# VHH binders against SET domain-containing protein 9 (SETD9): the designs that were tried, part 7

Target 1, 299 residues: SET domain-containing protein 9 (SETD9), of Homo sapiens (Human) (q8ne22)
Amino acid sequence: MPGRLLRGLWQRWRRYKYRFVPWIALNLSHNPRTLRYVPEESKDKVISDEDVLGTLLKVFQALFLNDFNKQSEILSMLPESVKSKYQDLLAVEHQGVKLLENRHQQQSTFKPEEILYKTLGFSVAQATSSLISAGKGVFVTKGLVPKGAVVSMYPGTVYQKYEPIFFQSIGNPFIFRCLDGVLIDGNDKGISKVVYRSCNGRDRLGPLKMSDSTWLTSEIHNPLAVGQYVNNCSNDRAANVCYQEFDVPAVFPIELKQYLPNIAYSYDKQSPLRCVVLVALRDINQGEELFSNYYTIVS

## First folded at step 1 (VHH)

Design e07 (framework vhh_h_nbbcii10_fgla)
Fold by ESMFold2-Fast, scan of step 1:
Structure e07 (fold): chain B 299 residues (1-299), chain A 124 residues (1-124)
Amino acid sequence: as target 1 above (299 residues)
Amino acid sequence: QVQLVESGGGLVQPGGSLRLSCAASGFTFSDSYSYALGWFRQAPGQGLEAVAAISGSGGITYYADSVKGRFTISRDNSKNTLYLQMNSLRAEDTAVYYCAADEGPFYLSTYDYWGQGTLVTVSS
């Protein structure tokens, strides 16, 4: 009897369904929403936003200093308040030119993975997964990952709720869905790649890039930007990392934004940029593959 | 697990207004294959009465003759919450109000999920 309340609505919907053919065509193929699932007794954040920020700043600062000869050229375009942080290093760079003229080997630049190791005590990289059909996976290649460490970032174009993503979503397994409906498209191929590069070219401050695009290439600059290749846990492979959402604060150093592997689809300077990190649920040993907790499709 | 939790009930004077909320968990109020949602009430010593319903498609609403022009049903899919705005309340509106949900447009004639109810008392 309570269900009889809506019989009239169902009859009207069925009548409208047959009468409005254009409306029917638009509404016949609605797809279920894919939504991140976090068990009620589990928190959606394993570590504080302050811990995430501290880790990212530590890694990005080390990457910046490792590439200082190139970055010093960009510093000339930045405010004095930014240049003053690096005055001692700029003085050494001027003297370094003199040493290079004397055939002194000044090439102490480390690979990004080595910088990650020196900075956090471990390194990670994508490789062929231990799972037969999974393609790529992410492994701890050196050191030990302690519980609570940020081990990876989910790169890609950030779409707000209701922003158009239709074509990019077709056959794309690399779309991460945030709890608030924000999507991150981490696909390194096709239209997704073109969109990210277009947005990266849009959001510039002179020669300074406001996001990292090297995760789309074989020469990755931010070694954390491999999160889209982390496979989901399964019956025989327990999760050892989890996804955690992070909004980039306004105080984030402008010269380090070039290492953020995310960019907003729509230009909105007033909204914080959404990032997603993967955080260790336990200590992870060298040689282990990373497996994330899953998300599910919800109607 | 699917759960519906009502809130916003209480004591109100005749002619007053009250807004009821129903928070859903275990499923989402998506715009495509949305749940049909309704409000039912049971006054002391009376049977269950349908008050208002909102379709999961097309945004079609239904109201009992006793509440037409006074009550407004609405939903916020982003907050996964159903609302009932109750204006010009009368003593005869005193009842326990229940939130209910039915899956999909073809199941609009049945309700599978019910809340525990919230008491509304209209009295001086």
Scores: ipSAE 0.000, ipTM 0.081, lowest interface PAE 23.1, mean pLDDT 75

Design e08 (framework vhh_h_nbbcii10_fgla)
Fold by ESMFold2-Fast, scan of step 1:
Structure e08 (fold): chain B 299 residues (1-299), chain A 127 residues (1-127)
Amino acid sequence: as target 1 above (299 residues)
Amino acid sequence: QVQLVESGGGLVQPGGSLRLSCAASGFTFSHYDSYALGWFRQAPGQGLEAVAAISTSGGSTYYADSVKGRFTISRDNSKNTLYLQMNSLRAEDTAVYYCAAGSIDEWYGQPSAYDYWGQGTLVTVSS
């Protein structure tokens, strides 16, 4: 009946009014991430921006040090203010094997997921989802995720609310919509992949990249950059993580920006880079799949 | 280079059964592979329809309402092969069946999620 169709459209609009964007309407039934909203008794932040920053710096610093042989060559091309942070390690490298042997585990090359485990006490990775219709999901593969931990990051190209995304928005289930209208396109293929790679090349500072592009490949350097594959919660699967928005501060170390899995679509922006993290709503055990929600419930 | 080759199609009577196979080459199936694997079909004069999809481990499956309870999708990772067991076949199941592999997402029915396609195998359900 026509009345049933109109009632269905009104119910959809009523549910989605806080995040509704007309050009995304064609994807509403296929992409709940475009419809993020915060219920009245909820908040959109689980932990402080300082806690998010601290976690990211801790992980990225560990990844940087794990790959120091390559990073030391890049450091030689960067300003003295950056090189001075690593003078002790550069001196050890110049002194050769003798001093490196004194560092013990510090000089070992580990897989990124092992660095994550050594740094935060857990690892996460993509795998086949436990949901019949989802395909890929994200699991805790090792250790224990404590409540309030940053578990993952949502990678992709960042579009401001006035920037058009056009063709890459059509049929794309990996577009995340922030509360202020900023969009993140986490699709790892097609036009979305080409756009991200182009922006990554554009923003390069000599040999140093300003964003991580390895989440587009099978050899991921930032093991947190799997957030787009976290499935939404449902009646059968309770949420155990929540999306949280984070702006990269101006004081963020330039040598660690290469691990940020996000890049701004527009060149020469004065605005801080928007990132999105997924934060644990409870302790999550090894073997559990991550399921996302857009809000923190106030108990 | 990834290649998918379908087999097992043919003529069958209504109520009969067929098993389709899709042999993959150029990549190895693994538990943590990000590939969505599925079957699509196209009836004469109709558009492409998603039939069934399965995760790399076989733990997650999708079925179109029109085939649910009659068709079973499965995989053998040791043989790098995808299967579709079709039971209780109807005249409306007559179509060219395509095997597809590609990026995983929460929408198995999206053809653009699939990067690699086979050439198709014809299934005709007729007396």
Scores: ipSAE 0.000, ipTM 0.109, lowest interface PAE 20.0, mean pLDDT 75

Design e09 (framework vhh_h_nbbcii10_fgla)
Fold by ESMFold2-Fast, scan of step 1:
Structure e09 (fold): chain B 299 residues (1-299), chain A 127 residues (1-127)
Amino acid sequence: as target 1 above (299 residues)
Amino acid sequence: QVQLVESGGGLVQPGGSLRLSCAASGFTFSEGYSYSLGWFRQAPGQGLEAVAAIYSSGGSTYYADSVKGRFTISRDNSKNTLYLQMNSLRAEDTAVYYCARDLTYGSDFYEESMDYWGQGTLVTVSS
């Protein structure tokens, strides 16, 4: 009887500490990320929320400063509480512009990958995977990734567990499922792309963007926003990164939110934005491809 | 887990100098984020006052008007230590000095944005 089969499947899913999701059955062979679970003896987090926050702030502030000529224009239109944060930098910026006009053409901004390298000691980018028949993968392109480093972020539209995602979920290998049932749709094509762009346009504060949409383009602003292209581990390829969930705290600087590669489908202002980071399980050398485990462990 | 431990306080005569140190443990100044770090002080019977900060923007500094030109803040990421060099000390500089870590980015240095505090070190300027 069908009832016996359904009971067996339900007990299996319950053992993984996650809610049954109908599209899991549709995508079992193609997206192990949808089946993420934490064993009873394991913890979900490899590094502290403080370490995640610290890393994101360091990278995002460096990106902000790299684009300061444009950001200073935005700052002039924002409340005094935000403008006052950068008062010293605004003074230096005005002096710098004056000197550049007198001597040389204005200095160009650095590439985002170069800023990442300067701030964390490494850079990552998407490229063709080393795996036969895998499309994209993510590689360490410069430097050394130390154990415990935030090496990537999983971009995309964030759906609360009660929110409908049905059509975007069909045949979509880029849906990440959080342990509490929150979903992140990191697909860069089709309906998923349209939804993310719509949400990004909805949440703007005048010229200030509240999320990064450039991961949908070839001109990526946040070089960490490549996590959906990280391939899963196998017997032939050991995991060197793991997924970790992170809630953006209320104290997160508003001017840096433009670098967050996530946006809520139906944003409740009182609820924190969910993000997902990938954290290094070991030192990862230049030229290595990133491989994720399908469950979080604390070694 | 995270600790900030101040040292270098003591009794000094007006016009003298002291160097305060703040040793951090449980996090690193260069790991993931170069934190904004600074010093607050509380004089007897007074509220908490921001003294100096060194920002995560690569060495931009803040000084209260009362200490500009006399105090110098610096950090050593390799030693995971924050310093406050205090010169030309005045009786009005007598206070308990606290090391603090700022979680927020920018030139503002507010008590409310600090996530970790040291236990304080007493500086007494008296003849």
Scores: ipSAE 0.000, ipTM 0.131, lowest interface PAE 18.8, mean pLDDT 75

Design e10 (framework vhh_h_nbbcii10_fgla)
Fold by ESMFold2-Fast, scan of step 1:
Structure e10 (fold): chain B 299 residues (1-299), chain A 126 residues (1-126)
Amino acid sequence: as target 1 above (299 residues)
Amino acid sequence: QVQLVESGGGLVQPGGSLRLSCAASGFTFSYTDSYALGWFRQAPGQGLEAVAAISGDSGSTYYADSVKGRFTISRDNSKNTLYLQMNSLRAEDTAVYYCAAQYELSDSLFRGYDYWGQGTLVTVSS
């Protein structure tokens, strides 16, 4: 602890930085005079919440089954209603797993990007952007992305509209702001990375993770969790995806939550977890880079 | 389509001055359309660094410790332009400079994502 005089100076310094920090910290103060008129024909969503949910469940279920040898340990900690969904696979595990291994070997387990391709008909990955100054970008590496498909998710720590996000907002281009004031910090480095990992450790149920933390590593488990690297459209590059907000419903399978690349900053069991998906605005071909637009869809 | 376009970069000798401009298209810099505006930079092989920012409602400003006393941020909402006056330039100031804009939380016409310009190169060298 700093001494009384030093504590006073430190508190003033911290308050000074807070009050004059740009972006998110300043924007937490609501002022009706800053509100903009929005046309009635504006739409906030491109596809239904049911379509988003269906896509995520399809991909996450496939990832879960692909990793079943490890997931079967986690199932032992879950309610019978969850275990019963996988009883046939559990029986096979108990009836001589070595026979299956001898026939299929470890080669039967697919990489996450291959599971995405087998599940949705395409795969995406981060790579060096086609834009000289942008660094990373996201590309369709295999297959064809149809219009209306969920192609990516924006990972990161979720902050409710009244929660502080001080130093993470400085020099951080990976903070996504939702229309209702919820923020998602998708930065994979520094204090943002530490915060996400801390929240991930807080919310686990024994061996069961409640969120995906592998997007912070070189070995990604949810291949959709690359949305923060999608570059903005420009005069030279037209947008081919747009952002759409999604709240995780209460009926979401508990064993699949480990693939959600988002976690709430504060533990609040009454509020649904906010996620953000990127949705294709047109068919996108193999080899194309993803570019996001700045607008809510206007009909 | 919303875009930010930076200009005013170039080669300058140490101790010199440059003024960067950021022009917005598809939206305005009034406090009703854009809450906060700022400048970021990225030196070759380095991460993105916040340089300066200015609020729309109170005229509050922020400066990185590395540029305090040398750089001045200002905005002209009537001209839809953000400025960065850079004085006493050093070799360490060599970077691509980006302007960015943040919208008010209740603006549902636009995403709550930061709008970013294409960048303008500033080279401080003899």
Scores: ipSAE 0.000, ipTM 0.110, lowest interface PAE 19.8, mean pLDDT 74

Design f01 (framework vhh_vobarilizumab_d1)
Fold by ESMFold2-Fast, scan of step 1:
Structure f01 (fold): chain B 299 residues (1-299), chain A 119 residues (1-119)
Amino acid sequence: as target 1 above (299 residues)
Amino acid sequence: EVQLVESGGGLVQPGGSLRLSCAASGFTFSSYAMAWYRQAPGKGRELVAGISSGGSTSYADSVKGRFTISRDNAKNTLYLQMNSLRPEDTAVYYCARWDSEGLYYFDYWGQGTLVTVSS
């Protein structure tokens, strides 16, 4: 009976490549059955890398501008051309406010979720899941998510395929597997939290942070950094988002890296930083919970 | 060079309708996503409606079912059809452009058009 069951699972495995792998398979299995090549044409990319980059830059720039007065230390380290560009963008925004007939300015800073809504037309946040046993889930809290939009990012420490992840993987359901074998540990507790904070401290350059660590706290700066709380689809809850891998280009603005919710486990200047975004499979209305597939179809 | 000019605002009674227009010039209108924002006295700006270059639309919950955003690429014009207007819709309405190749989501704004809903 077991041999026939395993053969059935093997035939099903040929059609699917799992995104979340049990710790025993990650650290104790040497069976090549768990390793699969996924062609470029696997159709797990819904939007272009340029669309992902464009969306992230727009959101991060808006977050930076919204808190501009607190970025003075970072700005002092940047070329004058970069400072001038941000000042010009603020002038364009302030010009719009001046059209309201000498109205005295409210100097209140917008919350990160309000900035997300202003830039993309929607906002997302974590809350208690609609699934009884799931704990946390992620909901569209404002606006409408159009098909193809970047809705969230999967935060956490990035491990290359040659790097061991034994202790962090034990009992950890938040380890995301990329198609090339890169892993992202999105657990906000225990040893995983300590590792992320250690890497963040290692890579810091004075006032410049190379990654966002606020997703580990109650006050998040990047409102997209909630992807690890998105629950898997079920018979009663169809998937409405999918995972898409993205490599941060070398020319990414240094002042915006503070909003990237990912950091490499090993310091390696030659490898691009891997990120994972969640992309909408359909229009998602305000009040809906996000659901993802735990595997990718292999053609 | 890039210009956005809003028109169609005015005074209307509660329950009335208005159609706002935004005339765009100085860029390839059909290649850009566009949006309508509003700002009421004493409040911050809020996104009202957005439309992609491909025609996909999004709306704030407060206007869903009452407002319709549309575009005419041949005329380089963005529209906002506003139905069943309420006093809380009173605001200055702004047309905005999204630069998909730029660093900011909305890089150009119009001068605004005032909508007043009052008896």
Scores: ipSAE 0.000, ipTM 0.120, lowest interface PAE 18.2, mean pLDDT 77

Design f02 (framework vhh_vobarilizumab_d1)
Fold by ESMFold2-Fast, scan of step 1:
Structure f02 (fold): chain B 299 residues (1-299), chain A 119 residues (1-119)
Amino acid sequence: as target 1 above (299 residues)
Amino acid sequence: EVQLVESGGGLVQPGGSLRLSCAASGSTFSINAMAWYRQAPGKGRELVAGITSGGSTSYADSVKGRFTISRDNAKNTLYLQMNSLRPEDTAVYYCAAEYGLDTFSYDYWGQGTLVTVSS
């Protein structure tokens, strides 16, 4: 029978454990953006899950069609329900016939940032930050980002609650902490890079990859996969984007999973894949750098 | 609903051959693709070879020309013929099946069979 005193002691112990993860003490000065505190009256989600899903599907579908000559080879390994969706395109590709209207989409390869621009009306890319000490930052390189747009994704290995991440977390400013305790390690170097590549090699369906690993290279296929380089807001730079958590639904097309820049650390597939998107808080003009809100876990 | 059971693993000399088998049971009619994966000691799990219901095949570069994946749909059995085995082929080999239903797909995995290639 849990008494009032025992409940109070357990709640204090629970809060203490929640505040004190060993890696937090080791990298507090360099890892503020991986701590997330949202007041109860504040909503974690700025736009609907349906809006996030719709945006990702639109971009990934455009990337898939832009690379269709290569993707048609992968379709041979996919279920008939997936192949039937692309029957008309497969017939055209097999016959070598070009359609005038979609010649640019099916027959020529555009750079990923060009596809993003054609799809959403803007492009983003990493470059040297406007902040002298920050190194990399993310900029709107073309077009206009409207308020509420998905502007970037936070790539990396997804760790469920209590999965071992200790050594990857030491001195690593790229670990994002979700409200439920799920972590995403977006570091493109060292042990974090090795772990992501290992998981990516594990989770394949024939020639089809189930996640994007190109964010670890100089030739990025998903142009949204730059979120870990977005700098924190400050008194000198107001936030213009915020983080929003997103679970990949079971209805997500398997042929498009190759563009998701996240992969689960464990072999257990019972939980949906966690992703994190960055959503525009206002209209953002060409040439502007992206800055995210700082969050902290319970003080 | 689908169970996969691997067999045929064992100890073999370098340059030797082994044939792995994977028997699928349960609702096998919705299996669209099958594959062999392996996990070497201290390494992640990697794709070795894949085959579709129609017989199209794919191989990892490290095994091309040495390994052959095949399928007997009447027996619901997947095979991996491994020739010219090397010490670096030492791993636990896993059978995997992709189960397709409309817009959803699910993976089924076997428990694995150990292949050891002596020095």
Scores: ipSAE 0.000, ipTM 0.077, lowest interface PAE 24.7, mean pLDDT 75

Design f03 (framework vhh_vobarilizumab_d1)
Fold by ESMFold2-Fast, scan of step 1:
Structure f03 (fold): chain B 299 residues (1-299), chain A 119 residues (1-119)
Amino acid sequence: as target 1 above (299 residues)
Amino acid sequence: EVQLVESGGGLVQPGGSLRLSCAASGFTFSDYAMAWYRQAPGKGRELVAGIYSGGSTSYADSVKGRFTISRDNAKNTLYLQMNSLRPEDTAVYYCATDLPYSEGWYEYWGQGTLVTVSS
């Protein structure tokens, strides 16, 4: 069913591509969230790529270890250089499975938001916004977010600037526009959801996943993957986070890619995967709602 | 340098059997999972069967109990034993693997081998 739907969309898009390209541009102009403003004197980053990478690796490694009973099977598919990092844990796992059933029962799996708290000192989650008309928002549910922390990720299908995004752009407030024209479609509904799931299935080999699709469900595995629900700042609600673009480096551990909440629309493994993180502009206390701006900051 | 070369396809009667082979080169075969996909005319590629480096296997519901995937690490060869073939099994069968390539994984495909099940 999903593959038949995507085929139909590609066939329809081919007939409309020349007619509807100006409409896509017009549609994006009606949604300020899809238009990113960068001040003339500013940089496109508030923290280093090294700081972003360090944060993501810390969180994803903790999620991986928390779910080791399932991850041990995936390790059998990976190069020896990766398996060697986990040899001690694999030895314990093999002994536990064969000898004692209760060994796994004593390894209490923590909820993803609890792992986030244990690794970064805070947790975030979506809830009803403090703004009457905004629907969902994202809140600090536990702990303290320090200035400069990666507090969330913008999930979704990544479209290169030359790639069509017609039907997904219609009435969709969750398309993020990068400075270079790359788009990220973070809509968890309709055709956008079908497209992401199709791409996730395309890039899967057995139980090995190269991206996280759980942000589309009620059982979220990467607790950072809520960035599309962060509301815009206003006169009454100052921005406390900003967007920062991040390209996944070649050195990123393959076993941790399953936690990345982004996937490329077209099959191009030679280009780095674009991600977008939300970075704290100030210390944010427990109970506060996150509000973003479209301005790049220089510090 | 990475190459996957399939063989063993052909014309077979309904209820018949075929054994497909895939000769792999250019990578450490024993370290990676391998898979068989198929593509019928006008359809997308469908996963038929997969085998992990450790020997564990998975099958599509449509072929479970009829097809058997296996590997010979000493010969760098992947196999698919197909029994009780049906007209709907008619497709081009592809050997595939995902290998590390710069930013992530690159999917390698063989050229395919045609299986036609017809009376």
Scores: ipSAE 0.000, ipTM 0.104, lowest interface PAE 21.8, mean pLDDT 76

Design f04 (framework vhh_vobarilizumab_d1)
Fold by ESMFold2-Fast, scan of step 1:
Structure f04 (fold): chain B 299 residues (1-299), chain A 119 residues (1-119)
Amino acid sequence: as target 1 above (299 residues)
Amino acid sequence: EVQLVESGGGLVQPGGSLRLSCAASGFIFSSNAMAWYRQAPGKGRELVAGISSGGDTSYADSVKGRFTISRDNAKNTLYLQMNSLRPEDTAVYYCARGDYFTPESFDYWGQGTLVTVSS
């Protein structure tokens, strides 16, 4: 068999399989105490898991209340412990008051991006990138993103380290690699789209969706679910966001799971759902495009 | 209110082993990079080992294969397992909390624990 091309690919793969290759990385005879792979430290968590959770709950709760007329129908089929959280709002729905009905109708006219703005002080959306070859990019469309803010989420199907993803990964630039080997397939087309929709259909509780599938459409319900379109930094464009991993805790409100833009490939009740957020590295002004400093670590 | 308290240092013979611990408080331990540094008598401070919030590790050439850095997020504790110790490993060992926004800088340091490898 043809060894030359395959040997080249094997040598590249074998080299990058190990994070550190002593004879290549640095001149160890002149710098024997330096072992740093530069991207490692910059890839750590920039905000707490509590801050991520708090932000997601705040946004998702606002989206839920904005859509309350539809959500109240779903609540009627959920346990009393969930319905009790919304008893005051349900009482208003049952006893229709003209002024409150008008307020509720006005609230339901808000776009998800406007709810994001009212909740966090900024909005983001995908558009044509400022980079000629990049296609899509993500921009701050309104307000100011403060340093340390959750600005976006990386949507897609979550694959555990032991799960095969080979066919979905071929030619797919939207595979995010977590440090523990978990993969997220954020591709919005082809087999990746079919897989996500199949998993979403699998995990429903009656009318209640357990994950957001609208990021696959033009009518996005979770306005944060655009992270796969954020372009990498370059010499001309400094990074202003960084990826951070987040595991959804068991206590996450069931009625808000419909806004999570991730779903596990294999149904495993024991493992927490992995999500990935993008966090601002500095204050980002209205009109700026988001650029990530993400390097895949191979160990 | 951030505190890092090192322990586990002591006198050990060449070829021996020690396990250092660092108890962290006043911040969310699981969300931060952590590192071990050492300072030998008459020398500058040297990075020994680093560990990311996700568990990725890095080591100085002088300790690679002999030392292992690890973390227990449930106990808010950082560890350094030191094997095959040499007289050259004699130093005060410090644990440090990492800052993502300043990748080469660690913003909080402990008081240190002394390791003496006597031949």
Scores: ipSAE 0.000, ipTM 0.094, lowest interface PAE 22.4, mean pLDDT 75

Design f05 (framework vhh_vobarilizumab_d1)
Fold by ESMFold2-Fast, scan of step 1:
Structure f05 (fold): chain B 299 residues (1-299), chain A 119 residues (1-119)
Amino acid sequence: as target 1 above (299 residues)
Amino acid sequence: EVQLVESGGGLVQPGGSLRLSCAASGFTFDIYAMAWYRQAPGKGRELVAGITTGGSTSYADSVKGRFTISRDNAKNTLYLQMNSLRPEDTAVYYCAKSYDELWGSPDYWGQGTLVTVSS
């Protein structure tokens, strides 16, 4: 353990580690910056990485199949091992050129939130918060969220600890700080929006997108990508979700990466992509607003 | 802790049938793709059949029309119905859980169950 003087320095370092980022220490000013932090008591994972991955794959596969007419074109750019997985569906597409002309009269593509409900038994969406002056919040709009369910994802540009995040950090309440110092900028406006779209355009494989950018629009394709709008718990509103960090494994299906609402700021793609999910701490009923167990620092 | 336990292997004559079962525990079974692999003496492991979370199936050309993969999500069990068995089907059969539905690299394997097709 440290002595009294070393304890003071260690306590300042520990506060800095969880409350401040290196760029703030290098350029401390009177300019307000808003960052979200995970308390030390929330460091442990609530569910396994396997349960997170399985949930994301289940939802993303259902979204892919729901949009198969467009996705079948993307499959033409992918290896035979990927194409062979969908060969029965591709055979139906090849037979049905004349049938497809009238397909919309008998079959309609479901909305993303309906696909979420059909796959997980619930749906979530952003709306006006129940808190005075909080603006947006996230609600369970249909079904029941069971304890331990992945209920949303925190979208945005992923910054490693060594990467600059200057202007987009000023007055931005949507920057999430991971325990290892990784930041996720989930702001859907201004410079943050421009940065995400730029990175999304950089990381394409022909017509295949390597991340979801629709969370920046009114037409959201991944209905889980609303996590940045979840409000902090308070004395009047108990937490019902918590943040959990998740690294996308190397074996993640290439054709489903388009639904991941996160992208790395730098070209270093050898490191796994960091995602953040929100996990239910209890059963959450239809109509309830989501509240997370974290705190926000304005510096 | 993830566990996959295969059963149903044994000795059968050419043209016979066997039903393999795989009991899964330690993970949420219904949200993962599942597959059967086999390894014959002196050969590498090869994919036999795969089944997605939605129930879509795929088969190796060598078993197509003879084998049927199925799953029972309520019982956390994967099945392989093997009909019209041939001596070349002799192998240790492995149940596998996969991170992706491409069947490229399973993240978990069972202990295997031996199937011998011999007269």
Scores: ipSAE 0.000, ipTM 0.133, lowest interface PAE 19.3, mean pLDDT 77

